VH-VL binders against Probable Brix domain-containing ribosomal biogenesis protein. Designs and how they scored, part 9

Target 1, 224 residues: Probable Brix domain-containing ribosomal biogenesis protein, of Pyrococcus abyssi (q9v200)
Amino acid sequence: MMLITTSHRPTRRTRSFGHDLERVFPNSLYMTRGKKTIQELLMEAYDRGYERLLIINVWKGNPLKMTFIKVHPDDWGYLGYLYLHGVKLQREMGFRGLNPIREDMPLVVTTAKRVGLDHLAFAQVFSELTTGKFVPRGDKSLLSIADKYNTDVLAVIERHPRGIVVNFYRLDVTKERAVGPLINVKIWIMEDGRRWDYKEAFGIKVKPRRKEGEAEEGARKDSH

## First folded at step 25 (VH-VL; from g6 with light chain Y99F)

Design p2
Fold by ESMFold2, look of step 25:
Structure p2 (fold): chain C 224 residues (1-224), chain A 120 residues (1-120), chain B 111 residues (1-111)
Amino acid sequence: as target 1 above (224 residues)
Amino acid sequence: QVELVQSGAEVKKPGESLKISCKGSGYSFTDYWIGWVRQAPGKGLEWMGYIYPDDYDTRYSPSFQGQVTISADKSISTAYLQWSSLKASDTAMYYCARHSGQVTPAFDIWGQGTLVTVSS
Amino acid sequence: DIALTQPASVSGSPGQSITISCTGTRKDVGGYNYVSWYQQHPGKAPKLMIYEVSNRPSGVSNRFSGSKSGNTASLTISGLQAEDEADYYCSSYAGSNTFVVFGGGTKLTVL
């Protein structure tokens, strides 16, 4: 259960991504950001019974950061962040007009069959961020996992040459392929110190950047 | 029978190049990572890096990045570890080991080891 | 590299139980369940004894068990036998540039 919103003044693509996530996170809601502050968003999420607040931040029209926040009236806090190479929307994968999932079912987080420990570790982390259920893939089919856990929706962690991919399946829509959105992660960071960086994982040299101040809503306050 | 068979012991001089091999058999070679593990005389195990032979995705431990090259030839089910210029400090036992990313996420099959001795 | 701390040596008599510890941090042993244990007899390759903290591969005696509490994993060997005398290494996943980190190793002596 997640309340999903954006930074202020989102683009059409960012709103589409938020709606796509609403369609694959069970019992979740996309809410227009408008002029709401973080504190107002937390209150709204708490009043509606959501355990997580997700904020999608943009840079030059693309959703490039996802911020996950634990919802609680007095014990709220930032949980972690995904920095993205990019996303692929459901409509770009051939799916339009999917309905949100309002039935009581878990998001199952699993992996492709042939992955490394980085992917298993991220599947665990992604399940923590989303309140999903991490289920190791092994030799099992997605259908057998979905049947065991009484769900139609799976987030599948996949390999990528320079990142980690999350791809969503809606088995009530089709059993043949993912519906999306597809999320290509370049860096993930948990507030407890666990992290992953594609440049470290793949041995890629980078030039140092100026450190950016951390602020609510991310990219809009990355100046200076 | 699932096994990893490594090339034989090597005695080399400083400055020489070397490429040692690890051949897998009895399983689908491209479905598993192949890792290289160093054990200096009297010392413990050190992970050097690994390769996924299906697409040659290669990762290195920070201690070994730029010091060795890990490669594979999936057509003959073989992984390689190579040095362009050996040093005396490269004297060690080198193991290859298979790592599953799913069912048994550990080094479940090990080669017999290749002893590399580098001395003047 | 992140270091996993093991005692340098442990000993026990035949029939006894012993425990070998492996201490890391939240970034490795504490944060993930990808802890493994390897047995290595002199002159031989390591052998996988435990994976995912507590799972035994087929063919490994149930005298070997694994557990974890907080940032410390433990290998327990019950009913010690002479053949158990070996070096034991723990390992863990430790982040984006350390697919596997090994502990320093523990020499088990059966008295």
Scores: ipSAE 0.638, ipTM 0.825, lowest interface PAE 1.8, mean pLDDT 89
Fold by ESMFold2, last read:
Structure p2 (fold): chain C 224 residues (1-224), chain A 120 residues (1-120), chain B 111 residues (1-111)
Amino acid sequence: as target 1 above (224 residues)
Amino acid sequence: QVELVQSGAEVKKPGESLKISCKGSGYSFTDYWIGWVRQAPGKGLEWMGYIYPDDYDTRYSPSFQGQVTISADKSISTAYLQWSSLKASDTAMYYCARHSGQVTPAFDIWGQGTLVTVSS
Amino acid sequence: DIALTQPASVSGSPGQSITISCTGTRKDVGGYNYVSWYQQHPGKAPKLMIYEVSNRPSGVSNRFSGSKSGNTASLTISGLQAEDEADYYCSSYAGSNTFVVFGGGTKLTVL
């Protein structure tokens, strides 16, 4: 499905996120970035038969951006970007040691049952970015969708007060809850001009940043 | 069965306040978005904003942000559109409409409309 | 500003087929499948005729059909009848800033 890597100089948390994605994107591989260029990564992805290259960018120790690139030797290009509020790792959700998916099955992208047009639109966009199959949720259970499309893996788009959440299910692991990673998206942008911004969607005003001031710290010694 | 019933027509003067209502019945009010749509005399439809009554998540189109207030009271299955200071340009028909999420992602049920006339 | 372009008017004779166009961009009609069509008779509230490009709600005649190609959605009315004379509006999801946008409307006259 995709070759997953990071920006140069990833943190432990960013590497963990990349490995978590490897465990929910079928037939995908996490590869250490090292000193590889984008062109070298594209050739590696092409040689392995992947349609997508995913780069996880870090900022101040956190995975804050996901860049999706179409893999093709003569017609490659940037497809789109997810800017993140944050992520929750599989281990932070109580799941460790999950195996990558090597079976030939699709990633199904669907939604929670109570979502609006923003989430339906993003489910379509996320399926385009990942080569997943978008399946509208309706009244259907995740189990019935998974059975119909012969998969164990679903990305479920959910509402959030300040963003859009992607939550991953592995029904071969548990049928009761998501395994993660959880991705909280604040902005997504497609190269074709489609986009979504949480500030526009929720009417959020960006607070002015105060000029940083110095504070005098005094040590108070408690006498005995 | 499923219906949206709006409050009656209003005749107001510029500067006056107004709050019109939209009461839903025959369905689970908190499961659907309520949108407000304006139609000025002889003109087309304009989306003004919505509210999701379950959590009161509210959104305004850029043209109406700061011009109106959309609210709801889920305990009585009612949404509201409110002006603090009406202008003559607010003269229009105002519809509330239910937006169905997963099954019919469109405005599938419309209120009868509330005619608001603002003149000096 | 984001806007959907519809012809101001269209006409046809009873029994004919007519098509009303709705043109947007990749940011709306071209990018998503959340295009709908509404019929509005004089003095009445709009009525949903088509959703998700081509789906008919329960109770809407199969004479009404919808389609999309590129950035243009189309409403086709076959077997035109006098009762079809009305204004028709398209709408589309249009992203996080606008959310939903309507076309300017098309007056259909049955001759």
Scores: ipSAE 0.629, ipTM 0.829, lowest interface PAE 1.8, mean pLDDT 89
Fold by OpenDDE, look of step 25:
Structure p2 (fold): chain C 224 residues (1-224), chain A 120 residues (1-120), chain B 111 residues (1-111)
Amino acid sequence: as target 1 above (224 residues)
Amino acid sequence: QVELVQSGAEVKKPGESLKISCKGSGYSFTDYWIGWVRQAPGKGLEWMGYIYPDDYDTRYSPSFQGQVTISADKSISTAYLQWSSLKASDTAMYYCARHSGQVTPAFDIWGQGTLVTVSS
Amino acid sequence: DIALTQPASVSGSPGQSITISCTGTRKDVGGYNYVSWYQQHPGKAPKLMIYEVSNRPSGVSNRFSGSKSGNTASLTISGLQAEDEADYYCSSYAGSNTFVVFGGGTKLTVL
């Protein structure tokens, strides 16, 4: 059970993404952020019985970051962050107007077949962040897994060349394909110190950010 | 039966190149990571890296990055470990091992090992 | 720096229970429930004994069990037998660089 909101002044796309998440997280609610503080949001989440507060942060008009917060009056705290390469909305995947899940069922978090350790680690982390249930995929079908755990909704962790992808299945809608949203994660960070970075994972040499200060010294020497 | 079979023992001189092999059988070779583990004489296990044969995604331990090359040929269900220039310090037992990456994030199947001896 | 620390050696008498610890030195090491234990007899390849902290593969004796508390994983061998004399290695996924790390190994002697 998750209260979902955004940063202040979200774009249409970000709002749509929030609504999409509402449709794939069981017993979750998207709420307009308005002028509410994080404290106010936490109070509201608690009063409504939610265990998580999710804040979608916007950068340059797109969802950039997902912040997960534990909702507890005595022990509220940040759990972790997902930094995103991007998202694909349900509507962009051909699904519009899905109804939220209001039945009591778990979000099952599993992986695609033939994934690496990074994907398994992330699946576990994602289950923790979302209060989902991690289920190792093995050779089982998604339907088989769903039946075993009496759920219609699965988050499937998949491979991607530039990160890790979360894709959502709604088996009550279709059994043939994912409904989305598709979330492409480039970095995740947990408050307990666990983290993953796609650049590090893929051995992408991050060119050292030229310290802004060294560019100014080079320009001064040529004017002389 | 699921098994990994490695190439035979090697005796080499410093500066020589070497490529050893690990062949998988009894399972879908492309669906599992293959890792290489070094064990120097009387020492512990050292993870060197692994490769995913389906797309040849390769990961190295920082200690072995640039020191060795891990490759695979999925058409013949074989993984490789190679050196461009061997050192005496490369003398060790080398194991290949299957990492399922699906259910068990562990090395569940091991090759018999390849002993590499590098001496002047 | 060794990311996983094991005792160099442990010993026990037949029928006893012994425990081998594996402690992560980094927060991101051992932070996942993907600790494995391997048994290695002299001149043999390692054998997977425990995966995901506490699960036994098929064919592994129920005398072997695994647990974890904080950053420390433990392998417990109950009803110690002479055949259990071997080196034992823990392993874990290290999240920072997406690599696998082994502990330094523990020599188990059955007295």
Scores: ipSAE 0.019, ipTM 0.593, lowest interface PAE 6.0, mean pLDDT 88
Fold by OpenDDE, last read:
Structure p2 (fold): chain C 224 residues (1-224), chain A 120 residues (1-120), chain B 111 residues (1-111)
Amino acid sequence: as target 1 above (224 residues)
Amino acid sequence: QVELVQSGAEVKKPGESLKISCKGSGYSFTDYWIGWVRQAPGKGLEWMGYIYPDDYDTRYSPSFQGQVTISADKSISTAYLQWSSLKASDTAMYYCARHSGQVTPAFDIWGQGTLVTVSS
Amino acid sequence: DIALTQPASVSGSPGQSITISCTGTRKDVGGYNYVSWYQQHPGKAPKLMIYEVSNRPSGVSNRFSGSKSGNTASLTISGLQAEDEADYYCSSYAGSNTFVVFGGGTKLTVL
């Protein structure tokens, strides 16, 4: 599915988060970033047969950023970004030492019941970013959805007072609750121009976005 | 302020050795690749190679492999370019440049250049 | 071999828009999405103007823009000014060993 890595010199928490994601994205691998360039990572991802490169980095000191890159020899490029309020690790949710998924199954992306249009939109975006399969929730149970698509893993988009939450279910581990990690999304931006900002969505006074190219902010932060 | 400062102009004879320097300041020197770019008089830019100061991993352009040595001293935030035996054809402006970081492969910071003149 | 080809020269009048092309020979390594553009005035070091095809660093005029179609990247300068007269170089990732290649450069003359 995807190669997962971090920015240079990641924090312990960021590394842990990367490992958690390895456990919920089917057939994915966490790799230590080291001194590897994006180009090197892309080549490695391609050689290994991954379709996505995910880079997790620190944003503005504490918040995390998730960068999704398409792995293709003729069309390598950024797909989109998630800016995070924060994450809750699997261990913080009471789950330790989960095994990664090595069976061939899809990541099903769905929503909680009775969510808004923004949540549906994000579920679609998240499926595109991850190569997951978007499935409208309707009135169906998560178990019913999982059975239909022959999967043990679901990403569920949920409501949050300060953004949008992605939670993960591993039905092979437990059917009772989500295992995480929990990802609290503040902003998502796609390269095709689609975007969502919690401040705008919730009517919070947004300081005019200085057109600081997102790429510049990422490069500057890596210098600290 | 982030900057790269290079050593001064050099006038040499064929067969002489030379080592020029590039000192970084205003940023974490060990976290960015430092590259060298040659520009012969009236010609274009040529990437020579770069070094990662943290572990001194060095990579060369095929055209410059074995022709020059790139090194660094991270304790003083300095990169080096050296020749064991200069040729007249080595006459050029030499720039050091910082890799923009993990997200972009561009060179965002440049030194002022070092002019090397090799003549009999 | 991976190479970037630029026109040797382009010209325009003040206020006009001009475009400089950079054409790559290979797409198989995905290097075309990592195109950068540099401006160089006589006797000065190069300056980064565009990175990753279309992004502007801080401090670069919005008159400079980048795009890509197929194996050709383009630098567009709108509202051409006398100060824009310079040499322009494209660059890209050139292989799995993190090699960099520059184009041959384009001399821009403002008439």
Scores: ipSAE 0.000, ipTM 0.507, lowest interface PAE 11.8, mean pLDDT 88

Design p2
Fold by OpenDDE, look of step 27:
Structure p2 (fold): chain C 224 residues (1-224), chain A 120 residues (1-120), chain B 111 residues (1-111)
Amino acid sequence: as target 1 above (224 residues)
Amino acid sequence: QVELVQSGAEVKKPGESLKISCKGSGYSFTDYWIGWVRQAPGKGLEWMGYIYPDDYDTRYSPSFQGQVTISADKSISTAYLQWSSLKASDTAMYYCARHSGQVTPAFDIWGQGTLVTVSS
Amino acid sequence: DIALTQPASVSGSPGQSITISCTGTRKDVGGYNYVSWYQQHPGKAPKLMIYEVSNRPSGVSNRFSGSKSGNTASLTISGLQAEDEADYYCSSYAGSNTFVVFGGGTKLTVL
C-alpha cells in the first residue's frame, strides 16, 4: 500500500507513530529516513511496488504533518497534507507489538454514526490519500462493513472538540475497541485545492499565517 | 507540578454578578482545554463548557448556554466563569478542569473547587 | 435526550470485586472510545481513574479497570478497600456540538 517514513532526525515518538501506521495500513512498510532524498524515497517506493509515500514531519518532538505523495513513474506528485493537533500511539491505547498486515485486504475508510458533512468529506479525502476504500457508515456496524469488504482493518473518522479524529480498528486483534493510532487532524489540504481548517469550520478568526519565509529572515537578523 | 488553583468561596445575593477564576501552572496553559463543572449540593457533576486558551474557542453545554460566560486570559494562564445575575439555584461547587490532552477528552487535572452560595 | 445512566448505589465487602455500569441512551454518545471514569471522595474534587474506556492514568491503582460492551461501559474495582468508598462518575464525549456529558453518579459503599 504505502512506504512510510519521517523527516530527518525523527524523535522516538515519531518513529513509534510511523510503526503504528505500518500496523494499520495493509501491506505497508516503515522505513528509516536517514539521509535519503525524496527522489530516492520515491524510487524505493516504486521498486517495492508501493502506491504512496507517506512522510511524517516532526515539530517539537511530535508528529506535526503527514505528507502523502503519489508513487508513479510518470505521474508522481504531492497529493495532500494533514496538519495534526496530535496523536495517540497504540501503546498509549493499550496495544503493543501488533503485527503488520501482510494479507491482501483493503483499508476501509468510514465514519462514526451521525457525523457531519465535513467528516464525510474528510473520509473521502483520507481514502484518496491512502488508497483506501470509502464506505458510508449509515446505520451499519463496523463488523458488518468489514465483513462485506473482507477486511480486518478500518479507519474511522470521528468527531472531536478540536479538529477531526482518525481512529483505527484491527478486528483481527479486537472487536471491542479501536487499537489506534488516534490521529487528530486540524487542517487538511489537497493539491487539487480542496481544504479544511478546524478554525474556519468552527467560526474562529484565523490570523493570517505569516509566510514561513519571514520567520527564517527574522531569525537570521537576530543572529547578526 | 501541574495544578489548577481556583479563587475562594463566594457568598452572594440573587441578582448580583460574579466572576470566579482558575489559574493553571506547571504546563503550557494555551495547549489544553479548560472546562467548568458544576456540582449542586448533594448532586452529580454537570459539564458547563470549556475554552481553549490559545484562540479562546469556547463551547457551552446546551443547559448553560446564555446562562454563564466562560473566558480566559492566556497571558496570566487564567480561565474565568462569570454570571451577570446570580440565582439561588446557582448555589453549587464549581470546578475547573484541564482536558487530558489534545486527543483524549478526559479531565486529568482538577481545581480544588469554588463554593458559590447565593441566598437572600 | 443524551444521557448516561449509572446505578445509584453499589456495595461490596473488602476484598471483593464490584462493577459499576454506565449506559448511554444513544450509540453515538461518546463515540467509540471516549468514556472516562472519575472518583470523588466527600468534599474533594473528582479524580480521573479511567480514560478512553480502559486506560489508567499514572498513579491510579491497577485494581481499577474499565471495559465497554455495546452502549455500556463498566468500571471494575477488584480487591475492594475501605478507601474506595466514594462517588463514581462516568463521562463521555457526546459527539454533538462538542460537549461532555456525565453520568448521574454511583455511590460505592464498602461494607
Scores: ipSAE 0.000, ipTM 0.499, lowest interface PAE 11.1, mean pLDDT 88
Fold by OpenDDE, last read:
Structure p2 (fold): chain C 224 residues (1-224), chain A 120 residues (1-120), chain B 111 residues (1-111)
Amino acid sequence: as target 1 above (224 residues)
Amino acid sequence: QVELVQSGAEVKKPGESLKISCKGSGYSFTDYWIGWVRQAPGKGLEWMGYIYPDDYDTRYSPSFQGQVTISADKSISTAYLQWSSLKASDTAMYYCARHSGQVTPAFDIWGQGTLVTVSS
Amino acid sequence: DIALTQPASVSGSPGQSITISCTGTRKDVGGYNYVSWYQQHPGKAPKLMIYEVSNRPSGVSNRFSGSKSGNTASLTISGLQAEDEADYYCSSYAGSNTFVVFGGGTKLTVL
C-alpha cells in the first residue's frame, strides 16, 4: 500500500506513530528517514511497488502533519495533507506489538453511525489518500462491512468536538473496540482544491487567516 | 411508505415573511438530511441548503446564505424554510428532498413542491 | 462560479440511445464518485435516476445508465421511449463535499 516515513530527526512519539500506521495500513512499510531526500524515498517506494509515500511531519513542534504523495513513474505528486490536533498511540489505547498486515486485503474506510457530511467527505478523501476503499456505513455493522470486503482492517471516521477522528479497527485482534492509532484531524487539504477546517466547520470565529499562500510555502520549503 | 409532504401554495407580497414546511414520514427522520431546492419558473434546480435533523447541523449554498433560514423540528419530523422579507425574485417552486449521505448519497425522496408567488 | 455544465437540449428517436453530458468546471466540482442524475417531467418533482455515477435506485429502468470519464459524467438512455421526454439534471458535491450543486439541466425531446 504505502511507504511510511517521517521528517528528519523525528521524536520517539512520531516514530511510534509511524510504526502504528504500518500496523493498520495493509502491506505497508515504515522506513527510517535518515538523510534520504523525498526523491530518494519516491524511488524506493516505486521500486518496492508502493503507490503512496506518507511523510509524518512535525508541525510547529506539535501538532503533526501527514503528507501523502502519489508514487508513479510518470505521475508522481503531492495528493494532500492532514493537519493534526494530535494522535493517540496504539500503546496508549492498550495495544502493543501488533503485527503488520501482509495479507492481500483492502483498507476499508468507513464512518461511525450518524455522522455528518463532513465526515463522509473526509472518509472519501482519506480513502483517496491511502488507496483505501470507501464504504458508506449506513446501518451496517463494522463486522458486516469487513466480511463483505474480505478485510480485517477498517479506518473509521468518527465525530469529535474539535475535529474529525480517524480510528482503526483490527478485527483479527479484537472485535470489541478500536486498536488505533487514533488520529485527530483539524484540517485536511487536497491538491485538487478540496479542503476542510474544523474551525470553519464548527463555526469557530477564526481570525482572518493571513494569505493562504504563506502557509503552503512554508510546508514546501521544509519539504525541500 | 416513505414520503415528504410539503405545505400548500403561498401567495405573498414583497416584504412579507414566510415559513413553509416539509414533513417526513415512513422513515427515521433524524437519520437523513433534508434539503431545499428552488426552481424558478422555467429555470433549473438550485440547491439552497440542507439540515440534519438529529443535531440540526445546517449547511447553506453560498448563494442563499443569509437570504433564508433552514430549520427543523425532529419531534414532529418537520423541516422548515423561511424568509424574513420576501422579494418578487423569490417566486418559485420549492422542493424539499431527503438525502441520506451514506446509504444513497443523493436526493432519493422528494416532496411534491410548494409554489411561492410573490407579487405586488 | 462553481458549476456543472450540461447541454441545453438533446433529442432522439424512439428506440435510439442518447447521452447527456455533465462537466465540472473545476476539479473540486463533480466529486470523484458523488454524481447523481434526476429526471423531471413537467409539473412534477424531480426523480432520482442515478446516484454515485452509475448506480440505479430501485424502480428505475435499466435503460438508464451512468458513467464518468475525467471531469465529465454521462447519462445514457437506451431504447428511448416517449415517456423519457423530460428535463434531466446532474448533481454533485462541491468543495469539501459539504454542499451540493446542480447542472443547468438538459431538455430531452423524443421525436
Scores: ipSAE 0.015, ipTM 0.542, lowest interface PAE 8.2, mean pLDDT 88
Fold by OpenDDE, last read:
Structure p2 (fold): chain C 224 residues (1-224), chain A 120 residues (1-120), chain B 111 residues (1-111)
Amino acid sequence: as target 1 above (224 residues)
Amino acid sequence: QVELVQSGAEVKKPGESLKISCKGSGYSFTDYWIGWVRQAPGKGLEWMGYIYPDDYDTRYSPSFQGQVTISADKSISTAYLQWSSLKASDTAMYYCARHSGQVTPAFDIWGQGTLVTVSS
Amino acid sequence: DIALTQPASVSGSPGQSITISCTGTRKDVGGYNYVSWYQQHPGKAPKLMIYEVSNRPSGVSNRFSGSKSGNTASLTISGLQAEDEADYYCSSYAGSNTFVVFGGGTKLTVL
């Protein structure tokens, strides 16, 4: 599915988060960033057959950024970005030492029941970013959905007091609750121009938008 | 030790303004919501609103929207609840409480409470 | 209106198990998984006992447990002790999970 790495000199928490993602993205691998350039990472991702490169960045004030890059021989491109309020690690949710998924199964992306349009939109975006399969929730149980698509892992988009939450279920581990990690998203931006900001969505007076260029500059600086 | 310490009891008259405080210590103040909860004498808990000190995102209960102002100063790890004009019905115990929204999605730390008495 | 309904009072004898219910007015209320329970003794601040339906914070007795079925969350106290006599409040996020609501509270009397 994807190669997962971090910015240079990641915090322990960021590394842990990367490992957690490895455990919920099917057939994915966390790799230590080391001194590798983005180009080197892309080559490695391609050679290994991954379709995505995910880079996890730490920002000042503890905001996390998830950068998704398409791995394609002819089209190396950024797909989109998730700006995070924060994350809750699997260990913080009471789950330790989960094994990565190495079976052939899809990541099903769905929502909680009776969510808003913004949640549905994000579920679609998240599926695109991850190469997951978006499945409308409707009135179906998560188990029913999982059975239908022959998967043990679901990303569930949920409401949250702050932003939009992605939570992960591993039904092979437990059917009772999410295992995480919990990802709290405050902003998502796609390269095609689609975007969402929690402040705007929740009617919060937005301080003047920091210029769109700063998110790109951070990603570009890591490319050198 | 993680704690929230609130300002002392207040005795006011109707029409007066009031600002009470809640100071956090022992943790990263900016990473947790600070909520205010009212409890009238002999009554239940009422959530008023909360503020996220990092960016001062503030949410109010519909019942308290426009009735009070919640603010914070992250530089001194302090949250505030204020009234522009007190009413007798504002007589209550006011608690501040910490909510992570992520790690522990509940009010896990509470202040000792501030008693506000409004009487003619 | 989105509300959480609790019984006004419950009672039990020492050593017994009691359950306090918390029922949402609507089944489709988002954020129901964020149900929390608080204990409040007279003249004291509330104390978190359960969060996310069934999780206990550090330092909370294992005699306290939480569950939910449908739109009803439940707090169970096993091995009831005199010190458990208090008011108990359930809480949850409501609507789009942008605000919090408390139940009306339940007075627990230990006989």
Scores: ipSAE 0.012, ipTM 0.529, lowest interface PAE 9.0, mean pLDDT 87
Fold by ESMFold2, last read:
Structure p2 (fold): chain C 224 residues (1-224), chain A 120 residues (1-120), chain B 111 residues (1-111)
Amino acid sequence: as target 1 above (224 residues)
Amino acid sequence: QVELVQSGAEVKKPGESLKISCKGSGYSFTDYWIGWVRQAPGKGLEWMGYIYPDDYDTRYSPSFQGQVTISADKSISTAYLQWSSLKASDTAMYYCARHSGQVTPAFDIWGQGTLVTVSS
Amino acid sequence: DIALTQPASVSGSPGQSITISCTGTRKDVGGYNYVSWYQQHPGKAPKLMIYEVSNRPSGVSNRFSGSKSGNTASLTISGLQAEDEADYYCSSYAGSNTFVVFGGGTKLTVL
């Protein structure tokens, strides 16, 4: 599916996030960045048969950005970016030592049952970024979807008060709850101009801090 | 039977406040978004904003942000559109419409409309 | 509506087929399949005719069909009938800033 790596000099938390993604993206590999350039990473991904290169950008100790790149020897290019509020690691969700998925199965991208157009649009976008298969949720259970599409792994797009959440299920591990990682997206941008920004979606205004006195907050979601 | 019933026509003067209502029946009110759509006389449809009654998540079109307040009371299956100070340019037909999100991702049920006339 | 461009009017005779276009950009019509069409008779509320580009709600005649190519969606009405005379609006999901947007509307006249 994809080759997963980081920016240079990652923290342990960022490496943990990369390994967590390796455990929920079928037939994917986390690779230490080291001193490799993007071009070297693209050649490595191509030689291994991956369709995507994912780079997790570290900033001040946190994974803040995910960059998705189409892998091709002559027609590679940036596809899009997720900017994050944060992540929740599998170990923080109570799961340790999960094995990578080496079976030939799809990643299914679906949604929670009650989502709006922003989340449906992102489910489509996320499936494009990951080469996953978007399956509308409707009234179906995750088990029913997984059975129909012959997979154990689902990325579920969920509502969140200040973002869009991606939460991963591994039904071979448990059918009761997500295993993670959880990704809380604040902004996503596609190179073709499609985008989503939580400040626009929730009417939030963030002002620069003032030297003395006043700081104004963004609009609350219940009115404007 | 699934329906949205809006409050009656209003005749107001500039500067007055107004709150109009949209009552849903025949379905689970909290499972659907309620959008508000304006149609000025002789003009097309303009999306104003929505509310998701389950958690009162509210969103405004940039053109209407700060101009109106969208709210709901899920205990009585009713959404509201409110102005604190009407302008003559607010004269229009106002529709509420239901949006399912997934099953029929469109405005599938519309209220009958509330005509608001703001004196010249 | 400036964001989605529709012709101001179209006309046809009973029995003919007509097509109404709705042109946007990659940020809306071109980028997503959340395009809908609404019929509005004079003095009445809009009625959903097509959703997700080409799906008909229950009770909508199969004379109405929808399609999309690139940044342009189309509503086709075959076997035109007098009751089809109305205004028609397209709409599309348009991202986090506007959420949904309507076209400017097309008046269909049945001759």
Scores: ipSAE 0.641, ipTM 0.834, lowest interface PAE 1.8, mean pLDDT 89

